# Designs tried in a protein design chat: VHH binders against HTH-type transcriptional repressor CarH (carH). Part 7

Target 1, 299 residues: HTH-type transcriptional repressor CarH (carH), of Myxococcus xanthus (q50900)
Amino acid sequence: MAERTYRINIAAELAGVRVELIRAWERRYGVLTPRRTPAGYRAYTDRDVAVLKQLKRLTDEGVAISEAAKLLPQLMEGLEAEVAGRGASQDARPHAETWRESMLAATQAYDQPRVSDVLDEVLAALPPLKAFDEVLAPLLCDVGERWESGTLTVAQEHLVSQMVRARLVSLLHAAPLGRHRHGVLACFPEEEHEMGLLGAALRLRHLGVRVTLLGQRVPAEDLGRAVLALRPDFVGLSTVASRSAEDFEDTLTRLRQALPRGLPVWVGGAAARSHQAVCERLAVHVFQGEEDWDRLAGT

## First folded at step 15 (VHH; from r1 with S31N)

Design m2
Fold by OpenDDE, last read:
Structure m2 (fold): chain B 299 residues (1-299), chain A 121 residues (1-121)
Amino acid sequence: as target 1 above (299 residues)
Amino acid sequence: QLQLVESGGGLVQPGGSLRLSCAASGFTFSNYAMSWVRQPHGKGLEYIADISDKSGKTYYSDSVKGRFTISRDNAKNTLYLQMNSLKPEDTAMYYCARDKYYWYRGGMDSKGQGTQVTVSS
């Protein structure tokens, strides 16, 4: 699998370091030697991002950058040893639970830095799809259910969800561009839950599908205009929030009408699953399981 | 190896009740959301219900809401489906399924061999 890489803007965001500073550090101290894409753009690895984070930490602590650069090799050896030691443990499952618990605890404590650290650990240890399936998605689902039950506040939910979202977006940017098939992905017009859509996008990208991601709360008419302009092979819609069958049918009817006849439309999410009969009546495909990924990808 | 084995199906009259069971093995049952799906003869798969691995929260399709109850016993690695007020339209092969968080909460990665439920007078 091709090593995950980030553009400088993404690396900057991940590390919390300004792009200008990254360039300066590279030029003045040679702390990073990022690979370049065929187009000549810098491609930063997870390791590079880790380096930037360490430098940021040290400089924030008042260490001069010149001194931080000298300390970096020692710090990185420790990090690599820790990562290598953890990679050998066969049963990734116990680790996933531990990571989720840690992030949940940190979330409850409003400890954003700790959440970030654990996220970094997860993404360093697991491939993107595995990280999503085993750690990130389960975490957010749990967080959502806890919020609904009143055990987490809106602020706590937002704290962790926004952080995870940022990481997912980064993973999407790093994912293969896809060339075989093109899908437009959007949430229902009133749907605010984007995690499912992002996960779907990530998976499809890794399956070689080109994805145009429109995000949350996309009006039907706007979706129609976008699809006319982009001429995708399919549309994927996310709907998670519970609604009545009638409301669901009305919304989906509007969406179907806004889209070209004959264009395959897929709908996924809890709401879609619960209203499958409506989808079938409207000749919309309901995502059901593993086999549907291949169908979406055209493989 | 992941295994899901359904049981409890059979012939029942309209208005009757059945309880299905699914024995899970080959994975940590408690770490996965689980679902029931069914397939009527000559038709596609239909989602019935799912249950969270964390909260135990349950969700249902429109077709079975108020009549069916999904539950789980993690100690026994078993999933259940209590079906009440059965209708002829409920006739299908019923499958236990392991869920993944596809589209947040909308997909399965595996299902069992199924148990036949027939509702007929």
Scores: ipSAE 0.893, ipTM 0.954, lowest interface PAE 0.5, mean pLDDT 91
Fold by ESMFold2, fold request of step 18:
Structure m2 (fold): chain B 299 residues (1-299), chain A 121 residues (1-121)
Amino acid sequence: as target 1 above (299 residues)
Amino acid sequence: QLQLVESGGGLVQPGGSLRLSCAASGFTFSNYAMSWVRQPHGKGLEYIADISDKSGKTYYSDSVKGRFTISRDNAKNTLYLQMNSLKPEDTAMYYCARDKYYWYRGGMDSKGQGTQVTVSS
């Protein structure tokens, strides 16, 4: 008559989580406090099974279990609200295009509180990589292109990019730490566009890679010194701003010379693809698409 | 479910022109940047050009800049590549690709089966 409960084996089957893992999660993170049956067995409720499903989903997506446990209260809150809101009416959740349009309009109006509200909606509704891929990165590119063309001001661009940056840093802190490879990530010398580098870092972290971020405008000599000290498995470089083939080759030559021979060097971003032949001549890998994430991660 | 179907390839003489088309389905075309990539026989993939979803901003590889023009028609879910001043080095299988915003701007997550372009005298 009371809420249905399950023995641990049945809860494991329903959630798709091994019994041993359920017990480990209970012991180490306190995410469940199941009751005991009169016979002394743990009794798991439907809510407990939902918790296990969320933890499984997050860990399958590469979130460290300790961080997944911290995110769980907000995720369970959102799920419960979503269920309550699905009465007889249609789903009112925004689509990725709608969120992008709302943020653009708020940016045009210099409406920082509205930008913040929409960012919070996106991050409550989508896993981190989906939020980045479907909403944040496309928006930043659109805003950047509008700024270049003069249809948005620098202040409008900064308003959205600073807020997105803050959220990306938070997502990076929550991402898995990784330990099976180590990548050093930096922007090209004179490269100011950071958001692509942060997005690449986020994805590599979710693939289990340890990432050291050096950020914007890293001179070749300084990168070389950092790499000698850190001894990473690869270097990933972001280059977005338009550069002539000659300037790109000169810069990449200096970078290659500053780095150990045989160390894999990858370049990503629009400028990298535009100058693919230069990268090939210098034995530098050009990021071309989805398959390359596995090559970088060593999987 | 995602489909990208290229057409318009063929045999052409050096200096000639071709126009490639790509019909897209199974996703919201107007929400994605799109690109063309090519693969010469026995070689790896080579990026050609890409175009943003909304603003229409385009980028080109050094090898085709000034000769090729990428465009899109969001109402028809179609991507185009106008290829002028074709050279024997342009001989390759040409693929339409859907881009993600990896590294800010660049990186395909899907490509079609391709259409062959052969430039010979």
Scores: ipSAE 0.682, ipTM 0.877, lowest interface PAE 1.5, mean pLDDT 85
Fold by OpenDDE, fold request of step 18:
Structure m2 (fold): chain B 299 residues (1-299), chain A 121 residues (1-121)
Amino acid sequence: as target 1 above (299 residues)
Amino acid sequence: QLQLVESGGGLVQPGGSLRLSCAASGFTFSNYAMSWVRQPHGKGLEYIADISDKSGKTYYSDSVKGRFTISRDNAKNTLYLQMNSLKPEDTAMYYCARDKYYWYRGGMDSKGQGTQVTVSS
């Protein structure tokens, strides 16, 4: 797994140290030797951030930076243990918000290159699932809500959604292939929102599930034919767009009828939640939360 | 540590009203969509409502639409559920839940210990 890295601004924020001070410490005392990206930017690891935090702590305690730098090797043995333990819990949440805000601002400005740059930063800093859960999905939901409220145009929505989609597809491509369980994933026949489905696919792949992804607007009959051919262990359906209970029931009935009897069918998304009773009547599983990922994966 | 603590449950007559509260701690409340779910005795979990962390937009299940109102106070790290026109079918353990954007907007990662709501004559 590629080691998580942060740009200097993020590292600074995480460590509570000013960027200028980080640069000064690196230059004057050689306390850090961050890797550089192909573009020439410093890439800080969790270890680097831990070092910065330690230096900050010592200097705050009145230790001269020159002395702190000398003590660092002795402290690093303890830090490695701490970084291994705390690195998992460092709440990238503040950074997630910053990234989302940056991408939103860029979107509003029709600055697609900036959106791309921020996406690259996110994916360099976070594991795929965390990137999706903490940054990408929230961003898209926000974008969607803003579009609905009229604060973003269709063009702006498309600008950012296409960029995020491309990254998700790339993440899926890089994900483990899975071997133990096979799921066919599709959107409802009239569902165009595929990001939830892509996220589900990504998660399932990382859980070791083989995924056949059919995408958006999959007709019920076609899904049936595909499932007959593929003989998966389960079908996962995404339904996000709001619709009447009647329309939902009609659609889901058609889908259930097109699929083999006894095959587990799962539905996820906002519409699935809102129409849970319909799903239950049709013996379709509704995704509810974290525990259902294991159920889907068969673990 | 993430904590969700529900309160406000109790016994109420059909047609009555009840307001549930959920105190959240251990995470940045304002950065998460939140939801209410319930579990009737002997049944599975049922989604009730959720509220966006961004726009504050609210969404409801068919079973409670028009009767229940979800709201939040980010300054107080508190989620609310106003329940009106209560029915016996609303009897359940009610849970506050933190949502993640599973399936885009369809899943929770944590829920509280719950508060019991009983609607009975």
Scores: ipSAE 0.894, ipTM 0.954, lowest interface PAE 0.5, mean pLDDT 91
Fold by OpenDDE, look of step 16:
Structure m2 (fold): chain B 299 residues (1-299), chain A 121 residues (1-121)
Amino acid sequence: as target 1 above (299 residues)
Amino acid sequence: QLQLVESGGGLVQPGGSLRLSCAASGFTFSNYAMSWVRQPHGKGLEYIADISDKSGKTYYSDSVKGRFTISRDNAKNTLYLQMNSLKPEDTAMYYCARDKYYWYRGGMDSKGQGTQVTVSS
């Protein structure tokens, strides 16, 4: 993956150092040797930005820049160790929040290009599952809640959700092909929220499970026909939208009846776990957490 | 290290009330949705309630809706469960859990050691 590079203005902003000072430091002390783009512009790496941050820190502490420059190699070793150590432990969480906030702000402004750019940054920085768990899924949940509360419009919700969906589909296409176990995944017949299902598909694919994804609003009878044809090891159902226990039971009963007896059926989503007793009565497994991924995968 | 420590459990008569607390540490509490789950003796884990990290919106299982209230204090890194109108069937080990947005707010990644709640005459 091509190392992310920044123009001097962006590097300056990221490091909290004025452009003129960066140029002076480069010229006088040789602390940075940025690559140049084909167009002749300086391209700063994350490492370069880190160097600038350290120099700023030291100078802010009253260290002369000439001395700071001499200390930089030692500091960078420590930083690299810390970054290597922090890269393992740096809870992408602060960055995750920043990314989410940025995308949310862009969404509110109807700035699709900015949302796209931030998404690209996220996917460049994080593995697919981590990107989903730490950034994309939380974002979508936040967007959903904001829409429900009236702080986001339907258009804004659609703007960001469709963009995230496109990325998830791409990640899914790039995911390993499973061979050991086969799952058919579908939303409830009236369920339109498929992001959770896509995330589940992505995770299962990475666990080596072959996934047939049927998507949103899958009628029970059609699911039954598909399952008869495909003969999967399990069926995974997603239900997010809130409904009455009665409606949930009616729907799940229809689904269970349409599927072969003895076939393991799993249901996930906020609505599913709220109606756990119904699921149990119908011998349907409710997804509850981290451990259930292995159960689904058969590992 | 992530830690969730539940407290407030005990013996209570039917119709009584308890308030459970969960002290969270080792992670940024305010950035995570949180949930309560319970496990009756000899039975599987049951979802009870969850609260959003973003909006503070609360959600409940059918079994506790109208009786239990989940809340959080981010400044104290503490999750709460107010349990009213307790029934014998509420007897279980109660766990505080950190949620992830699996299946769109459908799952947890960690839970505490639990606190025992016993509802008996």
Scores: ipSAE 0.874, ipTM 0.943, lowest interface PAE 0.5, mean pLDDT 91

Design m2
Fold by ESMFold2, last read:
Structure m2 (fold): chain B 299 residues (1-299), chain A 121 residues (1-121)
Amino acid sequence: as target 1 above (299 residues)
Amino acid sequence: QLQLVESGGGLVQPGGSLRLSCAASGFTFSNYAMSWVRQPHGKGLEYIADISDKSGKTYYSDSVKGRFTISRDNAKNTLYLQMNSLKPEDTAMYYCARDKYYWYRGGMDSKGQGTQVTVSS
């Protein structure tokens, strides 16, 4: 009674998971142990494909792969069993204030395992964008401001920011691949602060935008070369650090001159809002709020 | 459900002062950064200032820095804007806004109905 099997490329197509990701999940988390043929190729069963589909679904929803792997036994049991009734009870869920308070307390105590536990709770309870908007981004800003004022040490700030960054990167990897519009996202030259850019990338990906993420400290001329090669529909720039109006205008002028005149250029972050008149003079859009996401995404 | 109600606008002479208030309800005020934005007649929205939810850290537009002061009272769910040395160019509808942390800091998701400020002789 032979069981239908698939080669890895076919299993990938059936599950909607990249081949590279299947291999990473097998090796790092042990979620699949496919049989090897005598020729040495991996053979995936229909059950293996179902496992991959569940992992894809959970990671697309923003669940960390390590957490998704822990949930697999229960999910696969439920999937294989037809249950007519559904439980009406739900676990009580703390609101965003409680999670932020718990994370702050853990941060003050240098308690990295506790920070990790709270992050896992948040990501299990909320969709990725809500988790980011309601908990992660406010927390990062609060911790950064406390560090600046001296009520948290740099070690405390880094402990939290590194843990949150790891989760954001995981969420980005799990986010849908966009096929509508193409945006190139970068930080201003000399801008070190990446977390706002990562958050913007995550949101654009969930709106269906293809995002090329260039990261921190991108010189204007290099951005221009990338844009010529990629021919995106827009450029999104992040600038968070305080800048004088003169420095901001000098930098934005170099950026504008390096980019095609007809290409929409958007700038986000606290410095952009503060220097809105400079942006207007240079024909650069300033991100003002919720409605601008739809304009960026073309929806 | 969410409500932002601005008050304190009016007609004032150049060089005068006004204090705007915004009463917030329908959400946990102390969990959100808040901002003031304005819209001069026939123009788009202009950012004025914002204030963080916990630390009270403030930021200002170049056009108002040194003249306007944003503040909040989390116990009263109220946002304030003290406007000094008013100029005719400050004439606009002023809106209280709730911020989200788009691009790390800044970007409103809601605003009120506004209160008119007119600076004229």
Scores: ipSAE 0.698, ipTM 0.880, lowest interface PAE 1.4, mean pLDDT 84
Fold by ESMFold2, fold request of step 18:
Structure m2 (fold): chain B 299 residues (1-299), chain A 121 residues (1-121)
Amino acid sequence: as target 1 above (299 residues)
Amino acid sequence: QLQLVESGGGLVQPGGSLRLSCAASGFTFSNYAMSWVRQPHGKGLEYIADISDKSGKTYYSDSVKGRFTISRDNAKNTLYLQMNSLKPEDTAMYYCARDKYYWYRGGMDSKGQGTQVTVSS
């Protein structure tokens, strides 16, 4: 189980209630039903500690314990309903748009500490995949497009991309290792844009796939050698930068030829979708949407 | 609930034009890249075009580049596809889709019910 539990001594300290009183309250008033560990000890959860704190507050205010016990279910149910539904604190919580705008403004000002602070707020507030999907990836795309249009300099783009990259690497390190299927992920040759590949790796890891991440600057021949040694279930390739259909076909042909004919090869990114017919002719899968994650993961 | 409602399909002669619209609701439209995909009868989904959420940067498949134009109006939560110089091979069900940022930029997570475009003489 992932939930923290406490033995009665620690629960007593946290709640400010003596152990003897906790036992009496359990026996006489039915206010707690703590679980038992396999070793037979009472195990108190954070919710159990919250119950004890409420009982202490009410009894400190002069409410008889028997009456406090009667009031407790409604009070705790109200707190649980607020947590499960829209509570007042949810309206004050920063939204993805607000975080993105704050990071963009900090980027424009070359304020790397502020970018770092906002990134930390996002990652504290959201699970990793949601943080990536709702804040980090959209921000990177926005910054990249502003750089292309001349609204941001390359230095501003690099400032934010380096900070986000560091966080993605940290998230990837902390992600589940994966128990089935093995994917080898690399960028297209001459593709320098790594962030899409890192995001795909993170998501595949959370789907239970083992990922060997090779990154950028892997020639087709070297990818073939790696695949021979690693024997993966598939290869995933990232291609973001715009390419002519001819250049894309030449590159993908070289990649396909370097890889075993029966090995599934997937291509993701804007260039892959633009050149879908080329991919089909070469028996390469084009990543089109969320349902393709299940095909990659073998589910 | 997320809703994507396509309209503007119909029968058109080769060489003709048609403008598709997609009304979006149930999410913050201006925070997502949007795309059009199509499905010819008996075939898989084919990507057509997409457009970024803020800057208006567009991408097109090889099959429609130069003939189709994707656009959006964030104030109206509406996505558009202007289709010119239509060919019989453009006959398909056309879907509006919301993109996620898979592989940096690419990959839908939701699509509408579609609107039929038939190009025939």
Scores: ipSAE 0.699, ipTM 0.884, lowest interface PAE 1.3, mean pLDDT 85

